VH-VL binders against UPF0178 protein Jann_2168. Designs and how they scored, part 11

Target 1, 156 residues: UPF0178 protein Jann_2168, of Jannaschia sp. (q28qc7)
Amino acid sequence: MTDETRQGRLILIDGDACPVKEEIYTCAYRHKIPVRLVAASYLRHPDHPLITMVMAGDAFDAADDVIAEAAAPGTLVVTGDILLAERCLEAGSVVLNHKGGAYTANSIGAQVATRAIMADIRAGLDGQGIGGQKPFSKADRSAFSNALETALRRLK
Below, E stands for the ipSAE of ESMFold2; O stands for the ipSAE of OpenDDE; V2 stands for 0.75 times the mean of E and O plus 0.25 times the DockQ between their complexes.

## First folded at step 4 (VH-VL)

Design b11 (framework fv_ifabotuzumab)
Fold by ESMFold2-Fast, scan of step 4:
Formats: sequence, C-alpha cells, structure tokens
Structure b11 (fold): chain C 156 residues (1-156), chain A 122 residues (1-122), chain B 107 residues (1-107)
Amino acid sequence: as target 1 above (156 residues)
Amino acid sequence: QVQLVQSGAEVKKPGASVKVSCKASGYTFTDYYMNWVRQAPGQGLEWMGDINPNSGDTNYDEKFQGRVTMTRDTSISTAYMELSRLRSDDTAVYYCARDEGYYSWGDAFDIWGQGTTVTVSS
Amino acid sequence: DIQMTQSPSFLSASVGDRVTITCRASQGISSWLAWYQQKPEKAPKRLIYAASSLQSGVPSRFSGSGSGTEFTLTISSLQPEDFATYYCQQYDSYPLTFGQGTKLEIK
C-alpha cells in the first residue's frame, strides 16, 4: 500500500535500450520487489506477478515522464539518461546507470551542465574514468549486478 | 576543432613490419579510446583493436593477435599501430578513429583519420 | 563474435525514393549500433549512433530505428549526394564488428 510519505519499494526500468533487464528481474525475484518496465512499445518480459509493463507511446519524453512521475523515496531507477536521472534524484530515488554507476545529488548538476556543452551524452555519469567509454561488456554486466544488490539495500 | 592526422603511404615487402601513426589535436588525448580499422581494396571495414591512451591497455581482434601492437605517446598525443609479418592480404587503407566523449558509454567512432594506404608488394 | 548482416548488399534507387537498409545482429546488442556513410576514397562518416540518434550536421532525411537484433537506416527522400556505401557497426561487445556494407547507386 502506498503511504503519503513513502511510495513503497519499486524498481523502475527505462526499458528502451536497457541491456540488463534479466539481471534486474533476477534480483527483484530474490528480494520480492516489484518491477515496472517502461518503454515506448511492448517489450517481452517474464510472466510474473512482480513484473508489470507500461507502454508510454513514442511521444516526446513520454516514457521518461512515466518514470519521473513514479520516482520517490523507496524507488530505484535504472537509466542511462542523465536528464531523467536528475529528475529522479530530485524526487528522492536511488538511480543507477546500466554499468552500475550511481548518480548522486552532489554531482548530477555539474554532469548535466557538462552534457549541455558536450552535445549528446547518453552514458551514465558518476565521475567515471576513461574505462566508462568502452562498449558494454560481460564485466560491466557483473558490475551492474553487484551494484544493484548494494543499491537495493538502501531501499526501505 | 578535433583532428586525427595519419602518417603517409607505405610500400612493404612480405615478411616486413609497418608502423602507422595517428596524431590527435583539438581535444584531451587521454580522455578518448583510439581504434584502428582497416579496409582492403573494394572490401568492407574491419576492426583491428583499440588502445586506452591513459593506461596503455589494448584489446585486439583475435585475427590480428600476435601480429599487431598498439601503443601511444602521450607527450605528443600520438597513437601507433604496428603490424608485423606482413602478407599480400594486409594491403589495405588503415584508419584510426576515436570513441566519442569522456562521458559516453563507448559511443561509436565520431572522428576518423584520413587513412594510410599500406601496400604489400611481391 | 557478434555477426552483423546487412541487406541488401546493393541497392539502386531514384532521387526522391524512400530507401531502407536493414542490419541484423546475431545476438542482442540493445541500442549499441551506429550507421556510417562512406564515399569513394574517403574515410567513413558517422550518421547515427545509439541506433536512433542523429549525428549533428547530418540531414534530417536520415533516420535510424530498432533495438535488440534488428535495425534499419531510412533515407526518406534520396538525394544525389547520398550515393555511397553504408555500414552498420555494433559496439555492445568486443570485438567490435561491422556489417558487410550496402552500396547505394542513384538511378
């Protein structure tokens, strides 16, 4: 049940282009946390009571708006979109990129400003070094799973 | 503005080695990975490998492992690709290309060198 | 290795035509796909990254779509300067791999 001061525990997936959906599902099952998969169109997902699909359509920022509106203390958002990450952090969410890097309130403003200068920055930002520029790897998948487990401990 | 300038054309004998250079300007050399891609006459693009200019770490396609060496010199913002034991089928244009952006997730190649033609004659 | 298969290998079309080139990955690559244009005797130029993001300065008649294993590059109204070879490239995992290319000739 949703309390007015707490939304309850929920994982929100920015589903378009998310390479770690299976890792998220496995983790969610283990901890019995509901998952809301948000994308422009239908994405295949497990037939499981904890997993729900929201099709936002392909209007400008429709999927992002669905995620940001649901973001609150007690939610964890997985996204590579830094502008969405900023909105979710302001709402009190824990936010991870697909490599397991955490967005933080302390750094996000500077990262958004850098993005405005650098054109289109789609990768997750957390002060990551040059290693963060490489294509998604098997090691990145393992790092994500470890970061997700750690982040879920912060969800009440 | 960002530029990658490669060394000039080379003609080599079978069994020799060739070392191609790629000089970067207009950006912080150590913030972007450098890739090497080749193209044989009338053929498609073939990725050879990359180097992290900050650490010197490399990753090579298995086809070239044992024959290719990628290095860099941070003092002159230059990357190198050396291919040994040359064969006639190594005749190609060799390109350097950078991965985009310090904060990108390994975005594809946004800036390319002009290419270096390597001909292996015999 | 992830194999990238492009179709068609050769395409002849008239100015003003809508042209579509398809690229298929042998396994899921999310949206980590780029499209390049290469004109004779020149280095390739990036048109699209992250499957659907248009490179700054590239005409809006070019668009990319797809995710997972099937991707398309569309030119909505073909122009004479669009004669070129087009390549897709996955950058999800090592080794990075390219499609075999599609040669586009304007009728």
Scores: ipSAE 0.000, ipTM 0.488, lowest interface PAE 15.6, mean pLDDT 82

Design b12 (framework fv_patritumab)
Fold by ESMFold2-Fast, scan of step 4:
Structure b12 (fold): chain C 156 residues (1-156), chain A 122 residues (1-122), chain B 113 residues (1-113)
Amino acid sequence: as target 1 above (156 residues)
Amino acid sequence: QVQLQQWGAGLLKPSETLSLTCAVYGGSFSDYYWSWIRQPPGKGLEWIGEIDHSGSTNYNPSLKSRVTISVETSKNQFSLKLSSVTAADTAVYYCARDEGYYDSWGDAFDIWGRGTLVTVSS
Amino acid sequence: DIEMTQSPDSLAVSLGERATINCRSSQSVLYSSNNKNYLAWYQQNPGQPPKLLIYWASTRESGVPDRFSGSGSGTDFTLTISSLQAEDVAVYYCQQYYSTPLTFGQGTKVEIK
């Protein structure tokens, strides 16, 4: 009966370990764009008509599959998962990482290849000696919010 | 097993910034959200906000303009800053383990710090 | 925000008798896809942090005596202490963890009659 894509725009959040959910919600409220929060298990979210929580379950890549299957022109996907980003770009989505960097068709292949090499190195070192992610800063949040506003302008 | 140790200044003057830190020992840090909760003397519990290892935060809207929660994942620590304090901010402040990313038997606040009494007076 | 209301505010019960505390949420805390109620109960003794008793409305936390039980679904929940012991004198809080902000009931003080 009602499809979120019938109105032309939808934000899809890869909910697991996403540090910018609140920024996405605030922006979505302002622009009246529906949000679909997707995660393996239920995640707490504001009680708001624009926000839908989708529990994908714990099957292999279940959350990624839900997001990729919904991805289409007119959707914006927020994810830190480069393999999911590649699938969403193929489907015609705009894809942002958590710091506001846009994944692009031109760069995604090289990024996937780099990730595979780094994953092999991490596996060989048992994850030691490579270092972890830096803490997410206020500057990172501002950069994400600015990038999100710009990306949503293109979705009309 | 898992223990929360908390510390910070207990005596503040109006307009100052409250700063508290919580350290997690004996368990996984990155698999959970971690919360701050306060309780004014003789009153009930008020949730302040939560953070995970990636820096993802949710704040109580009533406090959002004054609250910052930050995380130091390499130290298994998270901290609360509450700006522009008044006498109304006098409370015991607790840190607590919150919802996990995976199936968690608690999935509510199952582990609590001892609490830090913060008194705001001139 | 989901508002949590407890009744009664205070309760005096004789040792060995049943104590019943009610909790009402202003909106449902049942997530239909997994059929779980995002509702917890805590016990707080003077000078101590709250202690988790019940989660998922009816699941007892490890180490909690079986005289404590939770029931209810959706918006109406009950904590029952089947046979009150002296150590059960405390303030009890319900809490929803369905949506942010997380909210607590105002508390129910349980005393010996």
Scores: ipSAE 0.053, ipTM 0.675, lowest interface PAE 6.2, mean pLDDT 85

Design c03 (from v07 with heavy chain N54Y N57R K108D; framework fv_rovalpituzumab; at its last look DockQ between E and O 0.02; V2 from the best seeds 0.00; counts 0 for: pae O 9.0 > 2, placed apart)
Fold by ESMFold2, look of step 7:
Parts: structure tokens; sequence; C-alpha cells
Structure c03 (fold): chain C 156 residues (1-156), chain A 124 residues (1-124), chain B 107 residues (1-107)
């Protein structure tokens, strides 16, 4: 078979740190898009024909390499890792962070710069009330779901 | 592959200074903050400070302000920690440690990759 | 400064059994707790962050729970390689502070 006849939409999840797996699965069912959940070891997931668990092994970056090597036009990658996001964008994927923010080639450098500058600002404020990882909110989940829906409707 | 390789062990006299290097590879150096943590023999871990590898601006733990300097060389992807006016209780293994998930997810100050450690022995 | 207190200091457990390690913060740190494993002569290894999220490459027998001030690391079906020192750390407020460690020993 030619590569063109086998091109299809695919969602790739960076699975070990993803707080929105259920939102991804729900959306994938609606669009009938296969999902690969990529992680170092087994993660609990729905028993569903669309969902495939890929265990990348015990090398620390093995899951990132699996995702980046699978990334292509027609794929959507969900990750919080800027380095992985850049690799996937270069391969032609749509890439979303866990709050639904889209990465673009134009915005990768600006996003890094902005976040790095904000890290200095937070350090200067003694960390009180602005330091540490905040819990993933219900609003964050809704924003992600909306962004994912929009991205998938336009996924080529 | 992400790797942090530190300079070799050092033996120093009280009053001297030590500068430890941490060479990063396998990722974009300026996208992740770099921390320094030490561990005295038989003791727990102590955070010394961090450096913003994009801006070059360090932030030091209060107990080390005035004695520590953290710098980077982005052209070689290397972070440095210098501790001055050494005392015998500065004998420790000194680690560099990369901040998890980089700058892209807010203030995530846990450490996902660690250097192998550099033993600094301060003996009179 | 937020004090992280681990208990017990030493925990003796047989291989194949379950270990439960406690970490208590002197004030709320939300879910901003990380667990590290450290073997003799090695750097710490990231196990769990966000109190309950397993890091990449960490076996499923490691699990974390808790929020606010009380946190637990559980290791099911202990393997010989799991006998080490375990540290909790908070990253909610500066300065970032570590617990004093729990040494997990073979009974």
Amino acid sequence: as target 1 above (156 residues)
Amino acid sequence: QVQLVQSGAEVKKPGASVKVSCKASGYTFTSYGMNWVRQAPGQGLEWMGWINTYTGRPTYADDFKGRVTMTTDTSTSTAYMELRSLRSDDTAVYYCAREGRGYSYGPDYYFDYWGQGTLVTVSS
Amino acid sequence: EIVMTQSPATLSVSPGERATLSCKASQSVSSNVVWYQQKPGQAPRLLIYGASTRATGIPARFSGSGSGTEFTLTISSLQSEDFAVYYCQQYNNWPYTFGQGTKLEIK
C-alpha cells in the first residue's frame, strides 16, 4: 500500500505526566481517531479498539523518542515538554500542552522566553502564594477539552 | 539522552574556594533551570539555589548568600557553582539538578535529572 | 521555612512485602511534594511528583498520595533494588526543603 492510502489521523499522548487522558479519550471516541498512549511502563487505560498502550521501556527518554518518531502530518501530540513539542512540530504534528495551548514554530521560542522570565519574577517574590505546582483545575480541563475539539476538527 | 556531567572530586583547605562545573547535553540548555543541592556525609539533601539558564540570573538560598556564585556558559551548555570561604562543614557531595518540565509549566521546581555528584572535601 | 518530617527514620521490611513511608509538612504545601530514591554512592532518582504522579520510567509498584500536610509513598511487592533511602521534598514555597529521609532496609 502507498503511504498516502495509509495516512490517517492519530493522537499521541505523552502519558506518564498527562493529567487530561480522560478528556483525550472522550474526544477521540467522538472523532473516531486512534490514540497511542506512550509511557515507560503500563498505564491503566480503557479497553477500547481506538486506544493502544505503547510501553517504551526503561530508558528515561525512550517515550519521547517513540512519540517524536511517530509524529507526522495528521498527528496530534499532547505534551508539556517543550523539547518534545519542538521535535513533533518539525515533523508536522499539531501539538497541544495540557491546558490546551497550541505550540507553533513561531511561538516555541517566545513561550520559552516568557516562561523563563516569569520564573525570575516568581523567584523574586519569595515564592509565597505563587510558587510550586498548582493543582489541575476543572477550568483547566474544560479549556483543554475545547482546544482539543477544535484542533481535531481541523486535523489534516 | 539527557545527561549532566560534573567535574571531578576536589580537596580544599578551609578558607579556599571551589568551582564545580555541570555540563548538560541531550536537551535545550536554556529551556530548563539548573539547581544545586548538596549532601554532607551521612546527612540529607540541602538546596543551595538555582540559576535561570535563559536569563543567567541566579537565586540563592539564604544560608549561602554571600558565599555562593552560580553562573552559566550557554555556548558550552555548562552551569557553574562556586562556593567561597570554605569551612569543614562544607564537606559534601554537590549535585547539579535540572528542573522538571522546564519553564513551560509554571513553577515546577522538582528535579528530574541529576548530575553524578562532586565530592568536595574541606580538611584542615 | 516549611519543615518536612519523615517517619519512620528506618523501616525494616521483607522482600515481596509492602512499605509505607510518611512525610508531614509543617504547613500546607498543596500537592507540591516530590519523592526521591537514593542508593549508596548514587544521585537521587525522581520517583513521584505532584504528590501522586509517577515519573517516567518508574515501576507501577511505586505510588504516592496525600495533599495539604500529610503525604505517603507506598511501595508494593518490594524488590531487592528498592532498599534505599527515600526523601520527600516540598516545592510549594522557598526555600525548597527536604525531609530527613527514611531508610528502607531488608528485614
Scores: ipSAE 0.144, ipTM 0.620, lowest interface PAE 4.1, mean pLDDT 84
Fold by OpenDDE, look of step 7:
Structure c03 (fold): chain C 156 residues (1-156), chain A 124 residues (1-124), chain B 107 residues (1-107)
Amino acid sequence: as target 1 above (156 residues)
Amino acid sequence: QVQLVQSGAEVKKPGASVKVSCKASGYTFTSYGMNWVRQAPGQGLEWMGWINTYTGRPTYADDFKGRVTMTTDTSTSTAYMELRSLRSDDTAVYYCAREGRGYSYGPDYYFDYWGQGTLVTVSS
Amino acid sequence: EIVMTQSPATLSVSPGERATLSCKASQSVSSNVVWYQQKPGQAPRLLIYGASTRATGIPARFSGSGSGTEFTLTISSLQSEDFAVYYCQQYNNWPYTFGQGTKLEIK
């Protein structure tokens, strides 16, 4: 079955360090939405007509540029990079982070500012051996799945 | 077993507000969305909106936007629906209903468990 | 919004007979249709989802069919407990919308 409301939609995955790719694929199959995985080099991905991969190369921010160029109204971007998120929001995309948080035009500025502060804090903590990132939890995965489902339904 | 228990009947004056509660048990509250549906006496069912119980983000029907607020308390597994600026035609039984998930030929969303309903009467 | 129209408004059928209820959508809703049963003083009960999938615990005499804009709920052999009001609902588009209901009464 085809859904006219789903035509033209696209999910863009920032493939570098994405912990929720399987959740994205599963949801994409259910909603019949194409997925474009973007990474610097080849990543293992399902052999499926809805799934395509773009290898951006090793150039600085090459993957980010490819994603940002594809970003447009009707697309959903999944990334943990706030700067990339900002570019995609400006292009009209819906953007989710890996924990299901939505980047919005109203909040992205503050988040970018916070990122700078947190980067300094982490640098300080790393020097003291305290800056280890908490592993991605089951709760985080669930939160993302719920957020993704909600976002896709809203794009219908 | 899954159970949704709603607050008791309410009698309100026009212009007042009402807040109905729906306490969920028997399942993980944040794993399923919650819908609100009302039914005027002798009439059909009307969808009011739903809330993602994990994110707390609601989606309202256009007819209720500006007058309805849906919220949740995850610590008590309770969903809330507040309707403001009540009118006589708001007199109805209000239901909370859990949104189940399935897959037939695509994703399916259905109301698999319902509260017992809350009668809200609006009269001068 | 998508308008769901049910027919007939009232259906009189004898026990043991076949009942056929219709639901029409103002535009295509694919197979994203749910059927509910409601008895007086009770909340609705889920019967069918995805137009043709029976919910858990629903007797085999209940079946759903259709796609696009026309849908049908069929009860092959009516039992005494089947006399109630039946609603169809679409979940293809926001907002979710219900039909006005069909009352199935004993002839």
Scores: ipSAE 0.013, ipTM 0.633, lowest interface PAE 9.0, mean pLDDT 89
Fold by ESMFold2-Fast, scan of step 4:
Structure c03 (fold): chain C 156 residues (1-156), chain A 124 residues (1-124), chain B 107 residues (1-107)
Amino acid sequence: as target 1 above (156 residues)
Amino acid sequence: QVQLVQSGAEVKKPGASVKVSCKASGYTFTSYGMNWVRQAPGQGLEWMGWINTYTGRPTYADDFKGRVTMTTDTSTSTAYMELRSLRSDDTAVYYCAREGRGYSYGPDYYFDYWGQGTLVTVSS
Amino acid sequence: EIVMTQSPATLSVSPGERATLSCKASQSVSSNVVWYQQKPGQAPRLLIYGASTRATGIPARFSGSGSGTEFTLTISSLQSEDFAVYYCQQYNNWPYTFGQGTKLEIK
């Protein structure tokens, strides 16, 4: 009767900082998975039955709360926020960052540990290379698309 | 959800020391570094240093080296900043501020959450 | 040490108008610039990071632009709650450095 491939599957986008929205939409169309774009205020999005916009309002972390409350087994969350990622993982969701890295309960602690140790190493360079975040590249965008495709195939 | 709560206002005499606390809640304390920033009355913001909450290693701004000590107590999710040999021009509001995006994402070291501030007055 | 210079020191504007605030770095900081809003008696509030990314919960009327040495914060339609002091900060190099602030006040 209903489209069972869509039932229970949902992509949640942390919209206020997401550079890969178009990649998410394209992949969602292919897989017939609904997308919920969450941001503090209106963001431009396709007029498509699979795409829903949720405006969380002006409170500092209101959008994060909307996403975390919706997170559940069968959802995929796209965010770069480790606090939000941890909450969503605990709720049973799959979580990807904007470069396609997967946050998992098994890896989130190790990623934090590695990055924390590297921060001390960067400090030992007298600030050389600190804060040198590269612009978001075509390679990053491609890596995200590949990771999203893989994650969504497993989200059944 | 994320909250940084600092200790109360202090009045000190020149030559004394002050230790300000910053209690974190609503997140994993060791996943984010902690910065200390001060603001003298009517003046701008001045970065004092940073502490790696995972390793416990501090890094201090040159103007404060030798007078400042930053520490953490991971069991209570609390960061501390002690400033010694106080001078009248150390009168300021002292803030703790969390680094953004955490260690897992990469080098986004802007400050996303701030404590309410602690006024330290050094009287003549 | 990288010096951050903000201009103007004070900007007088009316509600509903557009405000444009400038921040200049003495050497390139890439896009590693953050903007904070501070109201009297309050801690600074994160507005924009990475020069152009709005923080969660920040209204769409706030936008940031720039890279290298020149950065701009724009508030497209001022609300009464927007009158505050605005600080830019670089996080490209240690020590981290702030601009001296721009005070946005009612005309």
Scores: ipSAE 0.329, ipTM 0.690, lowest interface PAE 2.1, mean pLDDT 85
ESMFold2 (binder alone), look of step 7: mean pLDDT 90; pTM 0.906

Design c06 (from v10 with heavy chain S31R D101E; framework fv_rovalpituzumab; at its last look DockQ between E and O 0.04; V2 from the best seeds 0.00; counts 0 for: pae E 13.8 > 2, placed apart)
Fold by OpenDDE, look of step 8:
Structure c06 (fold): chain C 156 residues (1-156), chain A 121 residues (1-121), chain B 107 residues (1-107)
Amino acid sequence: as target 1 above (156 residues)
Amino acid sequence: QVQLVQSGAEVKKPGASVKVSCKASGYTFTRYGMNWVRQAPGQGLEWMGWINTYTGNPTYADDFKGRVTMTTDTSTSTAYMELRSLRSDDTAVYYCARHYELRTGYPFDYWGQGTLVTVSS
Amino acid sequence: EIVMTQSPATLSVSPGERATLSCKASQSVSSNVVWYQQKPGQAPRLLIYGASTRATGIPARFSGSGSGTEFTLTISSLQSEDFAVYYCQQYNNWPLTFGQGTKLEIK
């Protein structure tokens, strides 16, 4: 499959539940890197030539598939979905989570394992299906911004 | 494409055991859990349990604990469900169903074609 | 366990008409509700997840709504192929539980 963006730099945002979109846009402007926001439905985004949005629809895994399809060397993907991250890594993308942690070929396996273990733990907790998630902090945001800057510099 | 192909129909006597297989293809087997759901003739769906295909750990519904064993063979991408001490009310179509991700709270997006297990004297 | 109660047990509707199926949970399940369609001799098919999100390939005439304890599956204009049994399921708590199903039949 050919994608015109595969020859250039591109930031792909998993738009569903992304808390750091503004940081991405700001950094993208500085580096003059196009951003593709992918989500199930329309999300407000800056009216800027570097920013585009793809509405994947609300079909199961539609957004993930769109992102994974666009994933390639030279792209940076921002997602909190480990499985999506794995797909994008396999495609040659640089992948960051929302807290600035990089998914890498070396780390993704362990993260998948952790996810699997946590699933077992949750399954053992009768009557509870939702684990408490820590709120996204300013520190997390700063960490992400720094990581993004570093990643984009390397992407050049 | 994702496919779940189950073993063929079984006829068993009361007290016997049955082991149904579910061969998965078209995806990374260990990235999705596998559920087992049964349906008695003319009745609704009943969740039996699921197995974490990555860790191999099963979780069973209370009604089946002690009588059911779920296992996987990752080398063949196959899930197994063994039900022991069969009785007439175990007569049902048994389905394997993929559980998206290894997380709590996802739908069963792909199903096997079902395996009829008939228990009769 | 969380009990999922569907109503009505049987719903008779004419082709082209609107069908509304109800699913009630004995306790809050947030939006963690799935709807399945099952036709005779077939395995269930995923229709809606997260209470309101259509699965891949599901026609727009199918919609899901609700949160907490009350959920609805709506078929805006029934097609001949839509007559089947519909099940809701919660995946908010262990054990996973299904409703008893609603049979949608042709009037």
Scores: ipSAE 0.305, ipTM 0.764, lowest interface PAE 1.5, mean pLDDT 91
Fold by ESMFold2, look of step 8:
Structure c06 (fold): chain C 156 residues (1-156), chain A 121 residues (1-121), chain B 107 residues (1-107)
Amino acid sequence: as target 1 above (156 residues)
Amino acid sequence: QVQLVQSGAEVKKPGASVKVSCKASGYTFTRYGMNWVRQAPGQGLEWMGWINTYTGNPTYADDFKGRVTMTTDTSTSTAYMELRSLRSDDTAVYYCARHYELRTGYPFDYWGQGTLVTVSS
Amino acid sequence: EIVMTQSPATLSVSPGERATLSCKASQSVSSNVVWYQQKPGQAPRLLIYGASTRATGIPARFSGSGSGTEFTLTISSLQSEDFAVYYCQQYNNWPLTFGQGTKLEIK
């Protein structure tokens, strides 16, 4: 089976901690790209044909597993989870963090190695940095929207 | 609710063509590929090919290349399969079937009701 | 192309008993195998995909196993509605191919 069996473009949202859902929806409407919002439990979302809510349940990593299983060429994943991002890149997805930064295989490797040198790799799994995270600003939303728009134009 | 509703039964003579329709409802048509599978009376299932409903690009099984054309009309959420140069051994029920989401080579989760095509002289 | 061979061709079993259906691929298909159920006059129904994952709404009495070239479908405690024809299908390589079917009949 080849890439030709995959249909169209798809946006996957790691929804449990995503601060830019509305920005994603706005871009998706403009490009007519379906969105799958994945979370452990129900999240409020637009009643729109392009938006699908997937409740993965409370099992550890259940939402990550749903996202990683769906990731493929032609998909764009939005997540702050470095380890999930690594899985999705291996599946061929474009992966953006919540500020619009693109994950790359090289940059993820460095971030994972940094976390592995810590006594507990769980302490740094947020994708935005180490220590205290700066509050998510309006400028961050604008940067994300611009990055998403650019990434969607190039998504195959 | 996801539904695939196919056109009605056809009776054809050898050498003719048949075009079967499959109208989809209850989901975003271009998110899922559409397959065509046939079943001769009392026989098993035979995959004929599939069409990417987003791009319109078909992939045909070798046994049907040259005789089959698969198309879509996204404005009506309808897939079509046309089989030309019909032979008596083309008598079968023809099914449309949807891919199970975006996964490569995934099974078919929804099937049309089937269209009986009878080829006889 | 990958040939899927099912055995037995017909399996006669009483309600309440266990049925085991076999499917063998002519070359490795990893875990990329599907099982369908088909009753007379109906389209096939998806039961199992990925060799062992039940599709939504499929009762727990249906289970699948296998990897590589050998796969089984097991139906524990057969119900009257389970008597049908069962097909395996591989989705590892083009063209997609089905086994010839196993008819599960009441005796």
Scores: ipSAE 0.000, ipTM 0.500, lowest interface PAE 13.8, mean pLDDT 82
Fold by ESMFold2-Fast, scan of step 4:
Structure c06 (fold): chain C 156 residues (1-156), chain A 121 residues (1-121), chain B 107 residues (1-107)
Amino acid sequence: as target 1 above (156 residues)
Amino acid sequence: QVQLVQSGAEVKKPGASVKVSCKASGYTFTRYGMNWVRQAPGQGLEWMGWINTYTGNPTYADDFKGRVTMTTDTSTSTAYMELRSLRSDDTAVYYCARHYELRTGYPFDYWGQGTLVTVSS
Amino acid sequence: EIVMTQSPATLSVSPGERATLSCKASQSVSSNVVWYQQKPGQAPRLLIYGASTRATGIPARFSGSGSGTEFTLTISSLQSEDFAVYYCQQYNNWPLTFGQGTKLEIK
């Protein structure tokens, strides 16, 4: 048990702007899976043996590099960053966004294309907010929790 | 290593056009947007617009709509900015600068060295 | 468009002192603010993004803070190489807009 939780299975959180940290912690406790919270600077987190904070430093790509370097078969990465998701998928990780959508090698290219097109649409609307996203809802939170449970079963 | 290298200084007469190039290296060109920013002598920075290097679609600041064209050549990882109907007050250093929109937003982490365009009669 | 206002226009500070530069947005920009340093004859250099995150290679004496409409760049223990103009920029709304700059004069 100790070997499984400490050597093969790991949840990596892209900590900056992650709205589902509590859901991840709760699920990790239930499954006894270690969690590594990665961010540029310190983020408050539970004082728990399974939870580790990694401060990547102030470089633009430092947090992404920490996560991508740790990504491997047996890891689950939670991130909204599609380029980071692509790197992690190449390393063999399972990758989820904050709404529970799974990134896959087969779909990641289409998702990059969709986000690029949406950036054009937002930029073409004078005065428009750059982050034209719908509010994060209770349904999104539930969808994430369900997807996380499903994804963690694949790490076994 | 990320590098943005711009074309050399130009001197133009009023009414002419200028086309500045910005050659990128050290990263996947289509994953980062390219912005154009100018700076008149002794003045501040003015955003002109950006081009989505993935789609090839430009977005221009209102002050430049109708006389600026931004394009890319993905085979050479080069971005271009053409400004037409030049006026004396277009005299400025023109910069290209990249951004990564998918997470970090639009901070310009790498800049070209700048291209001085002088417009005088 | 969002107007970014920097103050003071010029700040004269002795070496070793603390410099504080202000940037105010005409409406909330969350934490989507960038600080750039520009030395004479050079392109701007990214210092801080996301209001408080230092860019690669930027010394620890530079720090950023703020959210919403009020932002601050602080330079602890000012050094001679810090002579420059400092610009803030918002990336919360289109179009992207810069402040007018604060000129830091090292004495």
Scores: ipSAE 0.190, ipTM 0.652, lowest interface PAE 3.8, mean pLDDT 85
ESMFold2 (binder alone), look of step 8: mean pLDDT 93; pTM 0.938

